# Designs tried in a protein design chat: VH-VL binders against RNA-free ribonuclease P. Part 40

Target 1, 238 residues: RNA-free ribonuclease P, of Hyperthermus butylicus (a2bn08)
Amino acid sequence: MAEARLQRLLRVYVLDTSALTDTRLRSLLGSGSLDEAVRRFAELIASVRIAYGVEVYMPPTVYEEARRFLLSNGVTVQSFEALAAWITIKPPTRHEIRIPASIVRDYVEEVRARLARGLRVAEEHVRRAFEAGGLYAAETASREARREKLGAIIRGLRERYREATRHGMLDSVEDLDAVLLALEVRGVLVSNDEGVRRFAEALGVISIDPPKFISVLQGLLRHSKTGGVAREEAHSTS
Key: E = the ipSAE of ESMFold2; O = the ipSAE of OpenDDE; V2 = 0.75 times the mean of E and O plus 0.25 times the DockQ between their complexes.

## First folded at step 19 (VH-VL; framework fv_traxivitug)

Design j2 (from y3 with heavy chain Y106W Y109P, light chain D52N; at its last look DockQ between E and O 0.80; V2 from the best seeds 0.48)
Fold by OpenDDE, look of step 19:
Structure j2 (fold): chain C 238 residues (1-238), chain A 120 residues (1-120), chain B 107 residues (1-107)
Amino acid sequence: as target 1 above (238 residues)
Amino acid sequence: QVQLVESGGTLVQPGGSLRLSCAASGFTFSRYWMTWVRQAPGKGLEWVANINQDGDEKYYVDSVRGRFTISRDNAKNSLFLQMNSLRPEDTAVYFCARGLPEYDYWFDPWGQGTLVTVSS
Amino acid sequence: QSVLTQPPSVSVAPGKTARITCGGNKIEYYSVHWYQQKPGQAPILVVYDDYNRPSGIPERFSGSNSGNTATLTISRVEAGDEADYYCQVWDSSSDHVFGGGTKVTVL
């Protein structure tokens, strides 16, 4: 059972959105464009599927998100479909999956803390805006200067608020679905999001980043070529 | 006049405990965030902990979390820092400082500090 | 975690202008505060919210914050301005963060 489990872990993968959108994938796949990278990725997945029976899964929610992203960033429909052909779209069985209460508790505590931090960020920016309003009064400051200052405050608020409330934690249902699916199929989660990976780890789900995933797949293919040559040489000498 | 006076700093052995106090006067203590900041000898300022008006929000620097406890008694205009499991790296002058009435963005004024020395 | 970087020392002649920088990634998105500390004394707030002066602080002290650098400017420097200066911000992940401090020497 342990050996069978180990074998499955090496053959079954679940992708989150980051697995397809990671910027490092271009270099790893030797591509000059995102479209080409996607095509090469499709070929890679196809090859390992055929050679080793590797299974790649994606929740429907992740699929839609990735599709939107890739198509909006210059990936052709043909290239995307080529990739999708080798990915099994499967929703996690949410109503059957159990999450330990301890994990839920920890998550609630984290959310609460982050919400509090977000509020503090907002309060700071309200105060900054208030003070700036005195310095950038309509009577003393140009319209352009006022707009620029306000813009800077708003940009700061958005960025800092996001960092406080969302960065480094599980913050989307798509990512949750990926983790749950990985749990259900006993697969390896492929993600570059630390928050997602931490959550996965808490549930006992193994995760790797997209570069490692590509490396693993490429390594499998390299090994098959060398083994085949060795087998052919062994057969020719007998 | 707004005044903060720290006390309780002494020599203590590693693993020991110490309680620092800060006596506040000259302002409505219960309206303000309060903070502890420390400075190791010859080193810079390091924020340690802060507490809101009612004491229901407490925050700590990572290096002291689980070992130090900040608290306050508004009736006595006093701020406290309970330090347990002290380490040599905790050696510093500890300052109490006043935050703002609604939040603690900056600190004004500061006390004169009390020296805590952790050594075998 | 937000890291604030200050030069370790700045030397200035009397009557000249001293500039103390505080570097941080997108520090312009933060409110920067500055403290003066003389040897054996408590820190004193000299600038808050990037450019505001507390009551009692001379107009010679001013602050700015843009891009990745906040700056404390001390004009018409006097011997009494010799001190350590610290920048400080509040960050959601690290709470209060101080720079490493800058020793200002009046030549």
Scores: ipSAE 0.638, ipTM 0.866, lowest interface PAE 0.7, mean pLDDT 92
Fold by ESMFold2, look of step 19:
Structure j2 (fold): chain C 238 residues (1-238), chain A 120 residues (1-120), chain B 107 residues (1-107)
Amino acid sequence: as target 1 above (238 residues)
Amino acid sequence: QVQLVESGGTLVQPGGSLRLSCAASGFTFSRYWMTWVRQAPGKGLEWVANINQDGDEKYYVDSVRGRFTISRDNAKNSLFLQMNSLRPEDTAVYFCARGLPEYDYWFDPWGQGTLVTVSS
Amino acid sequence: QSVLTQPPSVSVAPGKTARITCGGNKIEYYSVHWYQQKPGQAPILVVYDDYNRPSGIPERFSGSNSGNTATLTISRVEAGDEADYYCQVWDSSSDHVFGGGTKVTVL
């Protein structure tokens, strides 16, 4: 059972959106355009599926997000369809999946901490705005100058708030679906998002980033073609 | 007169434990966030830990998390720092400092500090 | 905002102006606080929220914060201003961060 489970973990993968949209994929696949990178990715997935039975899954929500992104960024429908032919679209069975209570408790504590940090950023920026108001009153500044200063303070608030509350956290249902699907199918999650990967690993889901995923697949094909004799990485060529 | 007085700093062996105390007077201690900041000999200031009014919210610098515990006793107007698994790099003057009722965004006033030396 | 950079030292003649910088990425998004520490003594808050002085701090002490640099300015420097000066912010990831300190020498 342990050996069979290990075999499945090496041959079953679940992609989040970043696995298809990671900006490093173009160079890793030796491509000059995103459309070419998608075609080469499709060829890679197809090849390992045929040679080793590697299965690649994606939730429907992640699939649609990735499709919209790729088509909006110069990927042809033909290239995307070539990739999609080799990906299994499956929703997680969300209502049947069990998560340890300690994981949920830790998540709640993390959310609480982030909300508190967000409040502190807001309080800090209220003080910053108050002080700026005093300076502008003393200088008899124009209404436009006052608006510009307040706008800068609000931009700082928004940036610091985003960093305090959203940075490094699993905060989308699409990414949660990818994690849940990986748990359900006992596959490896492919993501470049630190918060998504951390949450997955807390549940016992193994995760790798997209560059590592590409390397693993290329390594499998290298061994398939050469009978296991090691060679220089082919992805460094044109 | 607002006053903070630290005590308990001594020489201790690596791996040892020590508890620092800070006695507060001249203000309503229970209404303020309280803070520990340290300064290694000849070095700069480093924040260590803080605690809210009721002691149910506490934060630590990464290097001490899991080893140090901040606490307070509002009935005795006292702040504490329990330091376990002490290391030579914990050698410093430890200052008690008062924050604000909302959070310890800045520190005013500070105590005079108490010296902790960790060496074998 | 994980690190604040201060020059190790600044020399200034009596009656002149000392400017102590505190560098940080987008530090203009942060409220910067400044402390004075004389040898063998506890730090004293001299500026908070970029611009404000606590009661008892002379008007000669002032602060500014723009871009990647916050500055403590001490006008008409006196011998008694000779001390170490630290900037400090609160950061959501690193919590309270102090600069490395600047030794102001009055000569």
Scores: ipSAE 0.591, ipTM 0.857, lowest interface PAE 1.6, mean pLDDT 89
ESMFold2 (binder alone), look of step 19: mean pLDDT 94; pTM 0.956
ESMFold2, look of step 20: ipSAE 0.548; ipTM 0.842
ESMFold2 (binder alone), look of step 20: mean pLDDT 94; pTM 0.954
OpenDDE, look of step 20: ipSAE 0.203; ipTM 0.668

Design j3 (from y3 with heavy chain Y106W Y109P, light chain D95E; at its last look DockQ between E and O 0.31; V2 from the best seeds 0.00; counts 0 for: pae O 9.0 > 2)
Fold by ESMFold2, look of step 19:
Structure j3 (fold): chain C 238 residues (1-238), chain A 120 residues (1-120), chain B 107 residues (1-107)
Amino acid sequence: as target 1 above (238 residues)
Amino acid sequence: QVQLVESGGTLVQPGGSLRLSCAASGFTFSRYWMTWVRQAPGKGLEWVANINQDGDEKYYVDSVRGRFTISRDNAKNSLFLQMNSLRPEDTAVYFCARGLPEYDYWFDPWGQGTLVTVSS
Amino acid sequence: QSVLTQPPSVSVAPGKTARITCGGNKIEYYSVHWYQQKPGQAPILVVYDDYDRPSGIPERFSGSNSGNTATLTISRVEAGDEADYYCQVWDSSSEHVFGGGTKVTVL
C-alpha cells in the first residue's frame, strides 16, 4: 500500500556517519561548540520522536565510527550518549536483504572503469617520474631538489588516483550498512556522501543530506504547533 | 606515411543520423587507441570519443553520450562514429586521431577532418 | 581539471619569442600537451608530456609546467609559426580537456 510507504518515508530515517560529522552542524543548530550542537541535535530528534513517532536508526558500524569522531573532537561522553539514547542502533539483516542483480552488475562495471582510470593515472606519473629523472639527474641537481621533485610527483599521483578511483564511490562497509539498513526498514537515508546516496537511490532508497534532514525535522515541529492550533480551531468552529 | 582519412561528413537535418569513417594506413592500426575530436566553425577543439584496441572499452564526452557510438574494424583498418539524434550543436569538423598503445593520452597524427553540418 | 584557460591571442615580431600560457588548478600534477593548427588544417602535436617534442618539430618549440600554469615557448618565431595553439590534458573525470586556443600573430 502506497499510503503506508509514504507514512514511513515521513517518519523513518537512517543516518550514516556524515550525518553526525558534517561540519555544518554547529551553524545549523545555532551552537557555539560541537558538544552543544550534539545536545541540540539530541533534543531535536527526541522532540520529533515524541510528537510524531519519528524513528532514527543507525547501524552499529556507523555508530562506532561516529562515536570515535565526535569524542575526538570535543564532544563529551554525556552529550553523545544523550544523542544515542534517541537513535535505534540496529545492524542490517544482511543475509536476508535482496538486491537486484542488475544493481550489482552495474556496481562491478563501475569498479572496473575506476580501476582502469587509476592505472592510467599511474602510467602518466611513471612518465612524469622518468622525465624528472633526466631533468634532475644526480650530476646536475642536489639531493634535496630531487627529493622535493619526487615528492611533488607522488602527491600528484595520490591526489589524481584518489579522484579517479574513490571519489563518488560507495567503498566502505559502514556506508553499505547504512544503505542496507535504510532499504530494510524502508527509511530515508541521511548522508552528504555522493557515492552513498547514488547507490542508495539506485536501490530505490530515498536520500537527503544532513541540512535538509534538520530542516525537515524543524519544520515538523513548527507545523505540529501550528497544525495543533489549527486542528483545535477547526474542531471549535465545526 | 602514417595517414588517417575521414569521410562521411555531409549536411543533415536535426534529428537525423550519420556515420563517419576513418581509414588508417602506414601503421599497425590494431595496436592503438583511436579518438574522435571535433571543432565547431570558428571554435576550439573538443574531444568526442575514444576506443581501445579490441573495441570493448569506449568513452564519450557527456554531450554525445547515448547518441554517438564509436566503433572499429581492425581487419579493415577503419574507425567509425555513428551519430544519431543529431543537433545543430553537433555541427563541426570531425577529426580522427591516433592515441598511444596504452591509452590516448595525446593525439598524433590527426586526419584532415570531415565536415558535418546539422541544419534545417 | 574541468577547464584550461588560454589567452585568446598573442602578437610577436619575427625573430622574437612568443609565450602561450595554459592555466589550470594544480596543472603541475598533469602532463600537458600542445598542438599547432593553421587555418583550414588539422592540428599537429608540437609538445607532449610538458617538455618533449615529436620528431620533426624544431627545437625552438619548448614547454614548461609548474604550479597552476603550463607554458609553450616559441623562440625565434617565423611567419610559418602563425597559427592557433591549444593545450590539452587527460583528466580522469572529464577525459580529454583542451584549452580555448591562442591565436599567435606574427607581425
Scores: ipSAE 0.577, ipTM 0.852, lowest interface PAE 1.7, mean pLDDT 89
Fold by OpenDDE, look of step 19:
Order: sequence, then C-alpha cells, then structure tokens
Structure j3 (fold): chain C 238 residues (1-238), chain A 120 residues (1-120), chain B 107 residues (1-107)
Amino acid sequence: as target 1 above (238 residues)
Amino acid sequence: QVQLVESGGTLVQPGGSLRLSCAASGFTFSRYWMTWVRQAPGKGLEWVANINQDGDEKYYVDSVRGRFTISRDNAKNSLFLQMNSLRPEDTAVYFCARGLPEYDYWFDPWGQGTLVTVSS
Amino acid sequence: QSVLTQPPSVSVAPGKTARITCGGNKIEYYSVHWYQQKPGQAPILVVYDDYDRPSGIPERFSGSNSGNTATLTISRVEAGDEADYYCQVWDSSSEHVFGGGTKVTVL
C-alpha cells in the first residue's frame, strides 16, 4: 500500500500558476524565450505521460490565469495549446472537499493580523504624504519634484502594503483551487509560492517547486533511456 | 535654541526601578513626538520608546514592553521614562530626542544622554 | 522585523569620498535617515528622508536610496568627519530601526 501510494504520488501532479510562470523555467528547459520554454515543457510532459503515465492537472481558474499571462508575454497560441493538450483541466469538487476547522481558524487569524499590518502601512504613508506636502509646497517646489515625490510614496505604499497583507499567504482563489485539486486527486502540488505550499502542507498535500518538478520529469526520462539500453544489451547477449 | 536635557541616570540593582526625565526648551514641546533611544557601552543605537503629542499613543521596543512606560507633561515641557524591573542588559546611555510635528520619522535634536547602569 | 546592515568600518583619505551603505530588503520603499555620532557626544542628524539635509549640515553630505541599499556619501572628507554613522528607518511593524553603525576613519 505504501509503495502503491508512492508510485501514485510520483505520477500525479497539479500545477498552480507559478508552475508555468516561474522565471527559471527558461533556463531549466534550455530555452532562449518563454515561447520556446513552453514548447519544451509541453514535450517534456508528453514524453513522461507516454512513457510513465504521468498525469498533470490544472484547475480552470489557474488555466485561465496562466493562459492570460503566457499569451501576454510572447507565447504563441500554438505553443500554449501544445502544452494545454497534455494537461487535464479539472475543477476541484469544492462542495465535497472538507477542510479542518483548525486550518480555517488559523487562516482567519493570519488574515486579521495581516489586515492590521496593512493598516499601519497605510497610516505611515499618509503621514509621509502629509509631511511631503509641507516640504514640497507649490510655492517652493516644482510640479515635477512634487509629482516625483508623491509617486515614490505611492509606489512604496503599494509594495509595502502588498508585502504586509499578501506576501507569503494564500491570497487567491486560483491558488486555493490548485491546492484543493491536489488534495482531491491525491497529487503533488507544483508551486513556487510559499504561502500556497504552507497551506497545502497543513492539509497534508505534498508540494514541490517548479525546478524540482522539471528535474523529476527529466530524471524519469533519463532513467528510461538507460534501462532500455540495458534491456537491449541483455537481450542481445542471451 | 532647541535644547533637550536628560536626567535621572544612576546605578541601580537588577530588579530595581528608575525614572528618567528630559527637559525640553526652545520649541513648542506639545507639537512634537518625543522618543527615547539608548546606547549600550560600545554598542549601537537602539530605539526604546516614543510618544505622540497628546500622550495617547505610546510605542515600545519589544524588550522593554511591560517594564518601561513613556510619558510626558506638556505643561512642564518634560518627557519621562519610567523603568521597572531593570536588567543588566538595560545598561546604556539613554537619549531623549525630538521627533517631528504630528509624526516621528527621524529625530532632531538629541539630548546629551544620561547613563543608566544596572549592576549587582 | 526589518534589519539594517552596515559595514562595521570605512577608511578614507582626506579629500576623498566616503560611502557608507545601509542594506535592507526593499529599503528603497522606506525613508532612510542618517546620524553622525562622535565619541562621547549625542547623535546628530545629517541626512533625512533619503536625501534631504538639515540646515547647518555641509553639502558634502548626501544620501541616496535605491533597491536594497541606502548610501550616505561624504565628499571631500575632513578629519572632523571621523565618527560613527547610523542609518535609521521607521517600520510600521518594528517601529524605529537603526543600523549597526559604521565607524569612519580618516587616514
């Protein structure tokens, strides 16, 4: 039973958006462009599917997000479709999936804490803006200088607010769907988001990052080539 | 001229209490955030506590929370730091410093500091 | 909690330029302030809000903040510039945070 479980875990994967948008994918797949990377990724998935029966899943919400991202970043429709052909699009059965109340409680507590931090970040930037208004008065500062200063404050606010409220936390329904799907199909979640992975872990879902995922798939193919040569050599000597 | 003068620093035993004072002059004291910063011998600067204009907002570094209390008397242009349950690691020169009107991002000017030594 | 990292020491010849760095994760999104402290003296604000200079501080003192590094630059260094320098930020989660300080030695 343990061996069968291990075999299944090595064969079933669920991708979140980051699995397809990870900036390291190009280098890992030996590609010069994102489009080429996607094509190579498609070939890789196809190969392991055929050779080992590996199954790759994606929720529809993740699919749409990934599609939007990839197409807007120079990936051709043909390349994307090539990849999509080897990915099973499946929504998690949300109404049947149970999440322990303890996990929900912890999540609520985290959200509350982060909201409080976000408010403090906002307060800081209000004060900064107020002070800047005094220092960059219309009578003493150029319009350009004022605009630049305000822009800097707003950029800072956005970044720090995001860091305080969202970073390292499950913060999208797409990511949630990925985790839930992984749970349902008893697969391995592929994600580079620490918040998503932590949530998955809490539910008992195994997760790996995209580089590890690529490495595992490539490793499978390497092993098959060596085993086939050994079998051919064994048959030729008998 | 804006001036801040700290007082009250002495030798005290561990577990003891001490009250520091800072006398402010040369500016409208009630308009400014005020802060305490300390420096252990041969070490860097460490923020300790700050207080807003009206005294209704007080913030502390974690290591002193529950032991130290910052307060002010605007009528007397004075800032205070009540230190209870003192520890050897609280040994430092304590500076009072002026924040900004309405908020405190940086500090200017600083007092000369008062030395607090916690030792058995 | 925000950590500000400074080199422990910087040596510079008279007339040359000293650069003191303050490292922090995304520090460019904070306002960085700099203080000079001479032995046995109170700290003095020399740069505030990344690049602004208080009245009375020479133009030789300048500040910048980009990426993960804020820098205090002291041009045309004089013997009197020998001191400890501290960077500082206000963090909404950690309140006020100082760097570890940098000792500037004029050779």
Scores: ipSAE 0.012, ipTM 0.496, lowest interface PAE 9.0, mean pLDDT 88
ESMFold2 (binder alone), look of step 19: mean pLDDT 93; pTM 0.949

Design j4 (from y3 with heavy chain K58T Y106W Y109P; at its last look DockQ between E and O 0.74; V2 from the best seeds 0.61)
Fold by OpenDDE, look of step 19:
Structure j4 (fold): chain C 238 residues (1-238), chain A 120 residues (1-120), chain B 107 residues (1-107)
Amino acid sequence: as target 1 above (238 residues)
Amino acid sequence: QVQLVESGGTLVQPGGSLRLSCAASGFTFSRYWMTWVRQAPGKGLEWVANINQDGDETYYVDSVRGRFTISRDNAKNSLFLQMNSLRPEDTAVYFCARGLPEYDYWFDPWGQGTLVTVSS
Amino acid sequence: QSVLTQPPSVSVAPGKTARITCGGNKIEYYSVHWYQQKPGQAPILVVYDDYDRPSGIPERFSGSNSGNTATLTISRVEAGDEADYYCQVWDSSSDHVFGGGTKVTVL
């Protein structure tokens, strides 16, 4: 039963959005373009599915997000469809999945803390804007200077606010769906998001990053080639 | 005149506990964030903890979380730092410093500090 | 965690200008504050909000913040300016962060 479980864990994967949008995928797959990378990825998944019965899943929400991203970044419809053909789109059964109350509690606490910090970031930028308004008064500063200063303050606010409230935590329903699906199918979650992986871990879901995922798949194929040669050699000597 | 006076720093053994106090005067204490900053001998400044006006928000540096507790008594114009499970690396001069009204981004003024030595 | 980097020491002749840098990733998005500390004394705020001075701080002390570097400038340096100087910011993840400090020596 343990061996069967281990085998299953090695054969079932759930992808979040980052698994398809990771910038390292190009280098890992030896591609010059994102389109080519996606095609190579499709071939890789196809190969391992055929050879080893590897199953790759994606929630519909992740699928749509990934589709939007990839198509907007130069991936052709044909390439995307080639990939999608080898991915099983499945929603998690949300109404049946149970999440421990302790996990929910911890999550609520984290959200509360982050909201508070976000507010402080906003307060700081309000103060900065107020002060800047005195220095960049319409009477003393050019319109261009004022716009530039305001722009800098706003950019800072956006970046710092995002960092305070969203960075490093589960912050999207798409990612949640990926975790829940992984839990349901008893698969390995593929994600490069630390917040998502932490949440998954809390639920007992195993996660790996996209590079590791690619490495695992490539390793499987390498082993198959060597084993086949060994079997052919064994049959020729017998 | 705005004044902050720290007290309570002594020699303590590792694993021991100590409570620091800061007496504030010359300003409306209850309107300000307050903070503790420490400085190990020959080292730089390290923020330790801060507390908002009402005491319902507290923040700590990671190295002291779970061991130190910052609190205040606005009626007595006093700030406190309860330090438990003290370690040698906690050896430092501990400064009490005033934050700002309504928010906390810089500190002015600072007390003269109180020395805490953790040594077996 | 936000890391602020300061040079360990700066030497300056009397009457000249000292510049103390505080490096940080996108530090321009932060309000930088500066403290002066003389041996055996408490720190004193000398610049806040990048460039503003508290009452009683001489105009010789000025601050700037752009890109990845904040700078404390001390013009017409005097012997009394010899001290350690610390930059500080507030960050949402790390709360209050200080630089490592810079020892300014007046030659």
Scores: ipSAE 0.549, ipTM 0.821, lowest interface PAE 0.8, mean pLDDT 92
Fold by ESMFold2, look of step 19:
Structure j4 (fold): chain C 238 residues (1-238), chain A 120 residues (1-120), chain B 107 residues (1-107)
Amino acid sequence: as target 1 above (238 residues)
Amino acid sequence: QVQLVESGGTLVQPGGSLRLSCAASGFTFSRYWMTWVRQAPGKGLEWVANINQDGDETYYVDSVRGRFTISRDNAKNSLFLQMNSLRPEDTAVYFCARGLPEYDYWFDPWGQGTLVTVSS
Amino acid sequence: QSVLTQPPSVSVAPGKTARITCGGNKIEYYSVHWYQQKPGQAPILVVYDDYDRPSGIPERFSGSNSGNTATLTISRVEAGDEADYYCQVWDSSSDHVFGGGTKVTVL
């Protein structure tokens, strides 16, 4: 029913890696360190789960990616495990999930267009390197100066290639797993990645960014501490 | 002698349609990306659309997407621009220009242009 | 690159050097091309790939590109160089982007 579906959307969330790596996490949680922010995030998730039954999910692929990132950036194992204890780690059941063919076709056409533009960037930079080589051969430039010029050309190629091919596109298995899990559990996807969110929204998955997610959870706790009514019917009218 | 000659520019009413042509000579037309660039009276240059050798890749500036269609006929050495739902802002001299076999990274040569005026 | 910024005009005395700038964020990562357009005429390519001249363009026309600025330099300016000059790049998002144009006036 519409009521039960709405209540699930208010209570079920799926995190991608960006939900734990967003640079705004420290300030949003009033923390001096990333380790402290992770601990406060864990407390927030635990509190809303206890008070409202809010479920937070994460695919194993996202879990491992987030773990590597956080531990390498000063988060203790204890703080990470405190957070993970309140998150349900579940792989999407990929063999049962259905995606409309038109969405897959549009994705393939997008990839094809981006690969073509990436080739054009590469061709442009081959010409740039050829011209630079000719200019340096006509001048008494040091080998270090030649090396530095080549390095600048390669950096330009890499930056423009990323912009042409990868910016704003779903391009990892981890991100796909988060979207698929959100579709499966009919939950709200939490992500700050535009490509991930666009793909999710095309599938009818509601998405929010990590700051909004934090604000929603904090707002729920303020309601809980003021003694709000927890009956299922009351939640369906808003 | 490489040459590009545009035709079809005229006065049209807003909401009207017009088809521009560009006749190419002096080079192997089917080898090159081709391009339309426009210039409003007294204003600068604006890229409009391009098309690859076989006509199966086309790109448009955002302001004309869905209204204009670039096409080519390699047997007739001709480039076309079908312009629908014309607006006063489309008033310009329209130039045909040759790109490169890889892509139209730059334009050489250009035609002399054909004037399109969209007004009531 | 959605915008390339050019000064609207440059004045130069005959025999002197004109420099026309084209500003863009990280434009040194782009190949910049330059066109000359005289009144009532089609543009003509004068520099491509930052530095190269097509056949028939005199050595007086040269280009450079560094940082956020590409420059077309016309040395030993002649009256016949009076024209509008446009820079252009290809951008993966915006496709072909032209500068607003610079009117070069010779005394």
Scores: ipSAE 0.568, ipTM 0.845, lowest interface PAE 1.5, mean pLDDT 88
ESMFold2 (binder alone), look of step 19: mean pLDDT 94; pTM 0.956

